VHH binders against Protein EARLY STARVATION 1, chloroplastic (ESV1). Designs and how they scored, part 46

Target 1, 368 residues: Protein EARLY STARVATION 1, chloroplastic (ESV1), of Arabidopsis thaliana (Mouse-ear cress) (f4i9g2)
Amino acid sequence: RSEKSEERRFDQKMSAHGAGIKTSSSAVPFASPKSRFLSKQEKFYPRCTPRLTGPQSRDTPPKRDTGIANEKDWGIDLLNENVNEAGTNEDGSSWFRESGHDLGDNGYRCRWSRMGGRSHDGSSEWTETWWEKSDWTGYKELGVEKSGKNSEGDSWWETWQEVLHQDEWSNLARIERSAQKQAKSGTENAGWYEKWWEKYDAKGWTEKGAHKYGRLNEQSWWEKWGEHYDGRGSVLKWTDKWAETELGTKWGDKWEEKFFSGIGSRQGETWHVSPNSDRWSRTWGEEHFGNGKVHKYGKSTTGESWDIVVDEETYYEAEPHYGWADVVGDSTQLLSIQPRERPPGVYPNLEFGPSPPPEPDLPPDQPQ
Key: E = the ipSAE of ESMFold2; O = the ipSAE of OpenDDE; V2 = 0.75 times the mean of E and O plus 0.25 times the DockQ between their complexes.

## First folded at step 24 (VHH; framework vhh_3k1k_2)

Design ae3 (from ac2 with S30R R99Q; at its last read DockQ between E and O 0.37; V2 from the best seeds 0.59)
Fold by ESMFold2, last read:
Structure ae3 (fold): chain B 368 residues (1-368), chain A 124 residues (1-124)
Amino acid sequence: as target 1 above (368 residues)
Amino acid sequence: QVQLVESGGALVQPGGSLRLSCAASGFTFRNYAMRWYRQAPGKEREWVAGISSSGSTIAYEKSVKGRFTISRDDARNTVYLQMNSLKPEDTAVYYCATQTWKFDWGTYERHDHWGQGTQVTVSS
């Protein structure tokens, strides 16, 4: 004889499925085609040959999804010497190396170095330029620009820069990094672009983000994200990523969060569109009240929905993992740039002296 | 100048078959997916079928799956739509389409291209 009771918490239940599952600052679950360049000419170095005296050839595109490099990763080394050299390697390729100064108003100084190479038949070419800039406003800049093409028809362009300047609004020192990379395949029907940035000030303000897009293996993708920390406890993060096939299937994921003192919200959407324009989507959200209660809600085009309040501790990244102290420690070359000597009688004590216009990207030099 | 020219549309009886062709020029045909759409009178243009640039991926709208077959001939720069077991609701102007793309420094541009269409009429 058996005596059993059914266990039911509620006589009706809203789905808890999907509640809070998109709460990570880095959670963007979708396919991102990898960039591959199938062919480049194999460099041949006989095992017992004389060393080449010129710069080593650069015949491959840059890698995707690497973030922004540190100064040390680039190895920028500008000599005080003027250089103007050219030569021919044992394989018939040519190379050049040059350096110099540009001087301008308000103490502007740019020390630069430029090098490049070209294969014997002109089918591959590359150029690299490095620089240091400064002026009497206290502006300092390190920079790199690379470009090239190879015999397979791939082409690329890449910039990196790190700047120190005084912010116009806050009058605080800022360090900013940025990078751009672009590549196009000559043998695969592919190409991509990435832009990355990081900005920091001495009071804890931090802004980071990326904008990427590309096409590889019959897929295209788009990605944007940003992070903003005001240095006083306010945090905003967001991501919008999506991809499509060449047949018209599209899918994506986007979310954002905003928090201060344990109070805030998250929300997002995951979606999919078929080639015939049929759409599926699921939206979700969380409201965090700072008292151990979280309102979770969401819905989908298939009819799923939920709207509940749960007991749950609030977690979010209140401070950046990499901030002002870190970037100062990693920017010693930038900070050590020596500006031009001022003429006697110049008074550098203006709090709001004119800043020179920011220098935008230098045009990439095309290999000949 | 990208150009797409459809042909093969006709009047057929229910249950009949037709083969549509789309001749393409002005772009590297083998690099791009090709698609067929149709538009019945008074209705929006709707997707019918697609074939990837490599030809390895093919997709069909649900109402034509099993009856229509898309194929491509890269040597002739031509995409085909074989239509079998035709029904009156298949009556429409059929369009060939493609989307080309271009990477420039700092931009990614996509451009849609359409043919003029070919009329298919299914009636007893």
Scores: ipSAE 0.575, ipTM 0.862, lowest interface PAE 1.6, mean pLDDT 80
Fold by OpenDDE, last read:
Structure ae3 (fold): chain B 368 residues (1-368), chain A 124 residues (1-124)
Amino acid sequence: as target 1 above (368 residues)
Amino acid sequence: QVQLVESGGALVQPGGSLRLSCAASGFTFRNYAMRWYRQAPGKEREWVAGISSSGSTIAYEKSVKGRFTISRDDARNTVYLQMNSLKPEDTAVYYCATQTWKFDWGTYERHDHWGQGTQVTVSS
């Protein structure tokens, strides 16, 4: 049904004739004497008033599922001088701050600052540490570690790291980012852990992933995912999520995606297991031929099955949303780290330390 | 060390009743769910019943539903299985079980614990 309703245009012109009163008054230019006040520019030496404001302690655990924060958001406060200070506030709380630098072989330098505090009753405490590292090989590292506990008994730990690697042979730069967070409740039977990682190189190779697990009272959960881009158009993505109750009920969902040049496959499984070990499962797959056709197939333990070819356009992300250009842009402090001056004729011992063995792909814990 | 000790197993006639007890020690009993399993001769161990740590969630295997009742006494660190309307098919060794867990920095471990079992025989 129809309803039309209306236009109304209202025009009104109001003309107000503001009158031109010319008043001429000839105010005589009083020659104010140029008193040469030689303002002694007191060089206000900005008294570095020690910001006695102790860093505000986070009084709560970090939030879940925040990923890897930008370096600018970590509140990096590296002191230029070696400091070792401590004090007590008027409220009886205590604080400390310390800084230093470590030197090592191959031009290794680590600058670090640490600060922390404790409440008067000891019920709450916090610590923050920042560091920057470099050597003559092109290695740079920027990192933060934070920990705390509050009066409710909650405790937490979090760390962030950025690392620049330069391959000596290829001169290929790589940036790695990582974050780890964990928290425990003081009041509930609850805790969680999250690990995030990102690896980038200048050729467009990208690896991203996360591993999460936790417990909240009667329920536990796990989450894993990974993304791989080879910089040439090959993409691999996967997820694996599951949960479990105290009584032994389990359920989960997992899938994998592989694509190259519009051709690829997807597959997945949704499953449920009862305490008596009865298992329900649905598996599915897709084959994408790059010609607008997709073969879809699947089955379930309840007798469902399908096998069809459909006209469907293939959609996948051939490139990471956040790539090399982005990580470089977000790593300004990392990149600004200045290595020590290398003495003439001294070359870094390129001990190719064994590439840390790829962390064994922890076999997906096959649910026993 | 976690210990689970079952008791109350006996010979009963079909239609009879029996109450099993499992005394728990070596862990904070109130924080963990408790489960009963049974194993008949020549068969695999099967789940029978479970009660959550809070006691708010209870579940039963289909064949025992309406006949068996799981309960817990946290003050006594004991879980019970009241078995009514017993059938010959209920003849088995009954086991008490729990899963403890530890959440530490970067680690989450779970451990299953079992009692030695108590024999229930339903025979005319």
Scores: ipSAE 0.756, ipTM 0.918, lowest interface PAE 0.6, mean pLDDT 85
ESMFold2, look of step 24: ipSAE 0.441; ipTM 0.791
ESMFold2 (binder alone), look of step 24: mean pLDDT 89; pTM 0.889
OpenDDE, look of step 24: ipSAE 0.502; ipTM 0.813
ESMFold2, fold request of step 25: ipSAE 0.513, 0.451, 0.468; ipTM 0.833, 0.810, 0.815
ESMFold2 (binder alone), fold request of step 25: mean pLDDT 88, 89, 89; pTM 0.885, 0.890, 0.887
OpenDDE, fold request of step 25: ipSAE 0.699, 0.047, 0.712; ipTM 0.895, 0.368, 0.901
ESMFold2, last read: ipSAE 0.468, 0.393; ipTM 0.817, 0.780
ESMFold2 (binder alone), last read: mean pLDDT 89, 89, 89; pTM 0.891, 0.888, 0.889
OpenDDE, last read: ipSAE 0.740, 0.642; ipTM 0.911, 0.867

Design ae4 (from ac2 with R99H; at its last look DockQ between E and O 0.33; V2 from the best seeds 0.00; counts 0 for: pae O 3.6 > 2)
Fold by OpenDDE, look of step 24:
Structure ae4 (fold): chain B 368 residues (1-368), chain A 124 residues (1-124)
Amino acid sequence: as target 1 above (368 residues)
Amino acid sequence: QVQLVESGGALVQPGGSLRLSCAASGFTFSNYAMRWYRQAPGKEREWVAGISSSGSTIAYEKSVKGRFTISRDDARNTVYLQMNSLKPEDTAVYYCATHTWKFDWGTYERHDHWGQGTQVTVSS
């Protein structure tokens, strides 16, 4: 009995209805009533209301403007704020606001502000911290941390950082962005984690990546991807996604792309593993010769195979869509950080910390 | 420390029945799926059955489907394998297994845990 695999044809009916609405221009001079906008000073009641909702998953790298509120949004001035306040709201909830300065060697300065709140019954709480760091080496950092717990037992944590530093080896300026998010359910065996990173230098070297993990009861899923641009035309991209059940069913899809000067390769695999370790797999590859020809090949464990050369234009991006110029443009606040005044004749001690090991350019080999 | 202790293995005649038990300790039993494996002499270890943490999902290896029943008692931290209509081909050391995940701020580690096994022999 031939189980008909219904290929759901997503018919993209682009209905082009070109209705030419004739915008008749009748310029009726609406007399602008001088509505005295009494600027009701909306008493910006610092809505220290506990944000009861946990962070949502993102499909794009987090930006300061896209989830983690900027300190400015809260009216926080890290430079001038010296606050140590607490209060109780009419509903019995409590709040606090505090700020501080940490000083260290090499002109290190950390300015921070923290706010938080607690429900009247203490069942929910939240904290947000903003910081600005700098030293005499040219290091600058902006960061935010948010955490909370609600009455249902859900907990969440998230952080975002922007860093400007000089690369120890190349003496090139680098901007790095990173974000982490985590949430755990209080009622279900569920949680999720996301890690994002972006690294840029002035020569066009760019690294981007993300790791995502989620669990919902009996199912878990992973997503990893990375992009690397060397600034010279070499590009590496890869994705690895898979899911697993508690009973051992696994399935996934992965691909990698490597190009240089129009020549490159693509490879991928779709796979499924049963609890008894039976594996289905389809692997494919493409070789791009730079002359408009592409060698395409593939096979599957079910007996599919192909090997063809086709005339196909190779599409690849030698440069990132979002690169050095872009990140610099979007890092105005970071760049505006002013270090402490350096006394005459005092130079920062450049302690070359161990360079973090280069993150592997390639997805770690899935443990066989 | 995670411990899994199998019991109930015996010599039985073809067509007979046997119930294996696996007592679990050292982890939150109700949060993890449990599995049975078997290894016959000279053969590789093979998956036999699995039951999800909730017990809502159960799976069997094709050769044991309809004959074996996996179940769990969370109150006793025990997983069972009821084996009916036993065949000589079912002769093996039977192992209880689970995997736990440790997630720590962007790192996750899978830990597989195995019992010592219990011998099941089906012979006339």
Scores: ipSAE 0.030, ipTM 0.547, lowest interface PAE 3.6, mean pLDDT 78
Fold by ESMFold2, look of step 24:
Structure ae4 (fold): chain B 368 residues (1-368), chain A 124 residues (1-124)
Amino acid sequence: as target 1 above (368 residues)
Amino acid sequence: QVQLVESGGALVQPGGSLRLSCAASGFTFSNYAMRWYRQAPGKEREWVAGISSSGSTIAYEKSVKGRFTISRDDARNTVYLQMNSLKPEDTAVYYCATHTWKFDWGTYERHDHWGQGTQVTVSS
């Protein structure tokens, strides 16, 4: 289902694969032959690479379920000079690389680099573009876009970016990372799409999530999930995933949890719909009182029900495992982007909270 | 523009047989599952049978399983419903249908398409 407004509820991951009920989250990547592990993307090494040697081939499609890469995984290294080069490799494949920069209003500057290649017979192609952007509002952006096709006719597109900006109302620094990944088969009516995002501010607010959907083996799947931490102990997490066959069989799981100071709730649904619209479902919920007591309840369309209070310790992830301090430490290249010079005495007002900005990679001062 | 045109409906005695066909155009027929539905007067439209795009998966409503056979001919862009051992409760307008979808760079569209129907009447 591609619906954007579906209800969002939490459930505990309870097995629903008993008699007559099935749930599947497994999907096989259709564009990932084993030989592509050898050709996986690697960072450029400018110190060891001759200037006139063509760029490393980047004709490998993205993999599903790999999240958002760190900036270092891309190896972004933008040149200060404008470049426009092309050549031919020994095997007859061609390549190009170019770079430049654009200037605009309010201190806008975009430095960019673009590269690509094409096989001798034209059956495969790839392109990859890198950029950094900044302006006088304190905005910074680091980004990548890649696309290509292979000799099997598969095609792909991927974007990645990191953004620094300040919140309009609080004037608080905020870092956002995102990725989009798509692949389509050249031989089957199959494809998939993923959108990932992570957002952080200097006070501990964190939002993460993904939207995924695709089609393979006469099945379509859809998955959305989100995590939200307000930085003061409030946590919301949810997942909504489901699949369908071409003939109309559908099944899925959805759940959510919301907690603050050991008090909160979980709830969810596992469901199955036959092609004639007969629906089975099982709903459940938990209410956590913060005192070692948990109210658990639920029911199903087949008549199952429960409503009990148990002695049980409350467990939930109260803090993100990866937060503001981590993203600041992993965003050194983004944070080091130099904006255009501005008139003396005018600077953006950015607040990084208790953590200092990452130090530029400078050698330690020698004793004098 | 997607078009689905059913044919083969007729009046038949109980125990008889009919073959319905549905000619399809306006889309790549081999990429999509095809389905048959029926609607008796005063009743909701109900699913009868379905066949996957590859033809490898076939499903039937309980009341017709063993009596009806769905098949497809991709070269002729046609889906068939062979109906045997017909009963008076099979009397209905029969529709073929498909669910088309398109996935492309950030776009997902899903559309249901229906034929105009063909009348099957089983009476003694």
Scores: ipSAE 0.387, ipTM 0.770, lowest interface PAE 2.7, mean pLDDT 79
ESMFold2 (binder alone), look of step 24: mean pLDDT 88; pTM 0.872

Design ae5 (from ad3 with H111V; at its last look DockQ between E and O 0.41; V2 from the best seeds 0.00; counts 0 for: pae E 3.3 > 2)
Fold by ESMFold2, look of step 24:
Structure ae5 (fold): chain B 368 residues (1-368), chain A 124 residues (1-124)
Amino acid sequence: as target 1 above (368 residues)
Amino acid sequence: QVQLVESGGALVQPGGSLRLSCAASGFTFRNYAMRWYRQAPGKEREWVAGISSSGSTIAYEDSVKGRFTISRDDARNTVYLQMNSLKPEDTAVYYCATWTYKFDWGTYERVDHWGQGTQVTVSS
């Protein structure tokens, strides 16, 4: 095989059935190997079908590196009425679906649906739970949890959430999305885990990131990264990725950048370690002064070094490509959640423990 | 339960040869890399050699390279260390080892497994 880009070779290996993949490059940006823990891919179907028919089989594990899905991708459709149904499909597999709701203090309501299926011989099974939460503080939440097991012994678990709340200090609306994804092979000592998050507020504050780790084809990997935009022009981005083989060869790269108004820095390190602890490392940095000059520096453990100032335009992404306006447009189901009706004449009563409560200064609710 | 049992340690003259074996059980042997370590009296345990689960990658500590050969027999669930041109500084307890991994929701755990060791002594 030629010394082509690691990503091109990686893509080839991810398409091979049962074949393992390995990365050997220490100088290329880290690309996680694709997992092959899937048993099969279902055609797209609504995750909740009409009450007169059972749900379609959903025994498909999550895929790596897919980020956080939109509401539309899940197809969350909570029923207005309580449901408790079960049946069998033509192939002998069983299914169920049920729904209900929970009530609590301060207008709390959680509407939920649960569904699942099991093959005729019990070798595969899956469950999926959807929910919608709200309360009188303006909190809203959509959520999904799914899990399953297929006939090859693979297992998986995934959660997804989308939340609306107000920041206590500023009263700014915030939308936060998160996902956790895990899959484990039943026939290989392999598996992976990912945690993703995205946070947005109405003034353009944005935080995104992921923590990932896994093992496949004689390699283990770890990946963390984050992006932070303060909504006023300040940007911080960073990554820290590394991998190791079963024998202890390790390699990785990390970098960060921090910018405001064309002034800032970038820095990073690429490294590798042999099983005998023989370490190579190359560090680099850039200081951007905002005047067309950039200080570039670096060194390696083999003695290379540079320290120069060049004329160069500063380029960086000053604002997120996906921000508040985008997440609001993609969160219409979340935003449309109707809280429980507040009875007339019921007002908040704040309790502060053993101290006398402050007297609330709130107007009475009025009928329209 | 993972179990590793070394054998083949003996007293050997300088320049001699010896083959160590490590029988493995309690896990799917062909899916895991195997390693040899050694510990001389009063010293820290040191890595000697490793062989990947597929056998495609093999590595040795510099002082044994060219003299020691690691191999595996997946049908017998056994890893070997062939030691040639033995020197007095090779005197140590030799251990085989492997790493296993657990992946559960929100957790990642590496578990190191060791054998009880087999004594190799190189002297006149």
Scores: ipSAE 0.305, ipTM 0.728, lowest interface PAE 3.3, mean pLDDT 79
Fold by OpenDDE, look of step 24:
Structure ae5 (fold): chain B 368 residues (1-368), chain A 124 residues (1-124)
Amino acid sequence: as target 1 above (368 residues)
Amino acid sequence: QVQLVESGGALVQPGGSLRLSCAASGFTFRNYAMRWYRQAPGKEREWVAGISSSGSTIAYEDSVKGRFTISRDDARNTVYLQMNSLKPEDTAVYYCATWTYKFDWGTYERVDHWGQGTQVTVSS
């Protein structure tokens, strides 16, 4: 009597009505206003040509080579720059270029260069600033700030920084990268904001994260994610994405994973809320026991539920794909910053700098 | 400061009609969706209707579909709720609501705004 083991094909009939938040990285086409009017102003001072296009949204962490042009791209030598120039182009547009040095205590030095331009009618403006900072504590910083507005009323602001410093508590070298971008449409009820950060230390501790916000007319969206590596094999990753309409429809997806030495958990939720506050949600979890077994469980508000143990290999990244060695390798310019000469017998006052910015709020503890 | 002021609430007979108004101030009215809510005695506040900033999208609670009409006058910074074929079950305090977004570097948060409400009573 051959007991036909009915392979309960868990037909994941994902009922189609779940508006799958296609994490389409719908880069909100904040179409950088293709200033069509970049007429081929061919030959003259390409360096001072007004950039009428705002920064574009990015899905990658901030890097010096990711579209935020470095000072070298503009032919700026922050070390030797001593410029105070302005001019008017043939088309009536104006430009300026200036540089300076700020000096402070503990050997602090900030070298900066700024340039900008304005259209002939003043309807468009742009400014870009580059800086390098250092002091006798070993602190080094590179940064860029860009801003502008165009004739259509669009405005944008962007900044990027990379910092080398010694951690006050561990005395370990740390490299931190951060970027912020913002743009607003002059023609539509639209805008977006992005904040990115990366933190690395020599022991393999790594923190990465981003917050993204956007609005396009009747829709708004949020995206948050974070990664944390303790350098000892502990890993935390999480995402939280949601969107809403002006009328109150909301939907989102979030997940978290925690692992250490092959043991860990994953949890997530997909949810939808109607304008009348009716909520649909599906929650799921995985417990990885490190022995090739995974406990999988979940439920939905529509009555779906599962609770199973399966033979499944656990895959997670115990180390970041981009870690200390990588960031050091990519930070040649930062590392090349030379502090001011320190007089003999003078030591930097190690003022305990401001407490590290509060750890990014770990996703709120899901109420148990 | 965002202010929403409801008016037009009254006692009406079943089958009657009423038009509620909500005057808005303290924000760029045309850029934000407007909503009506109601709260009956002993019940939770419930969503009634919404109109998008552009006015192109309108939605209603099922119980009021075909009877209520939400509209907006951007020139007057006013949202309206025309209520027809009123029923005793429509008796409630009606609230005008909107939300704005507060951008502070690193935070982008919705802020909800509510009016004081206007009483609608449907009784024979």
Scores: ipSAE 0.154, ipTM 0.667, lowest interface PAE 2.4, mean pLDDT 79
ESMFold2 (binder alone), look of step 24: mean pLDDT 88; pTM 0.880

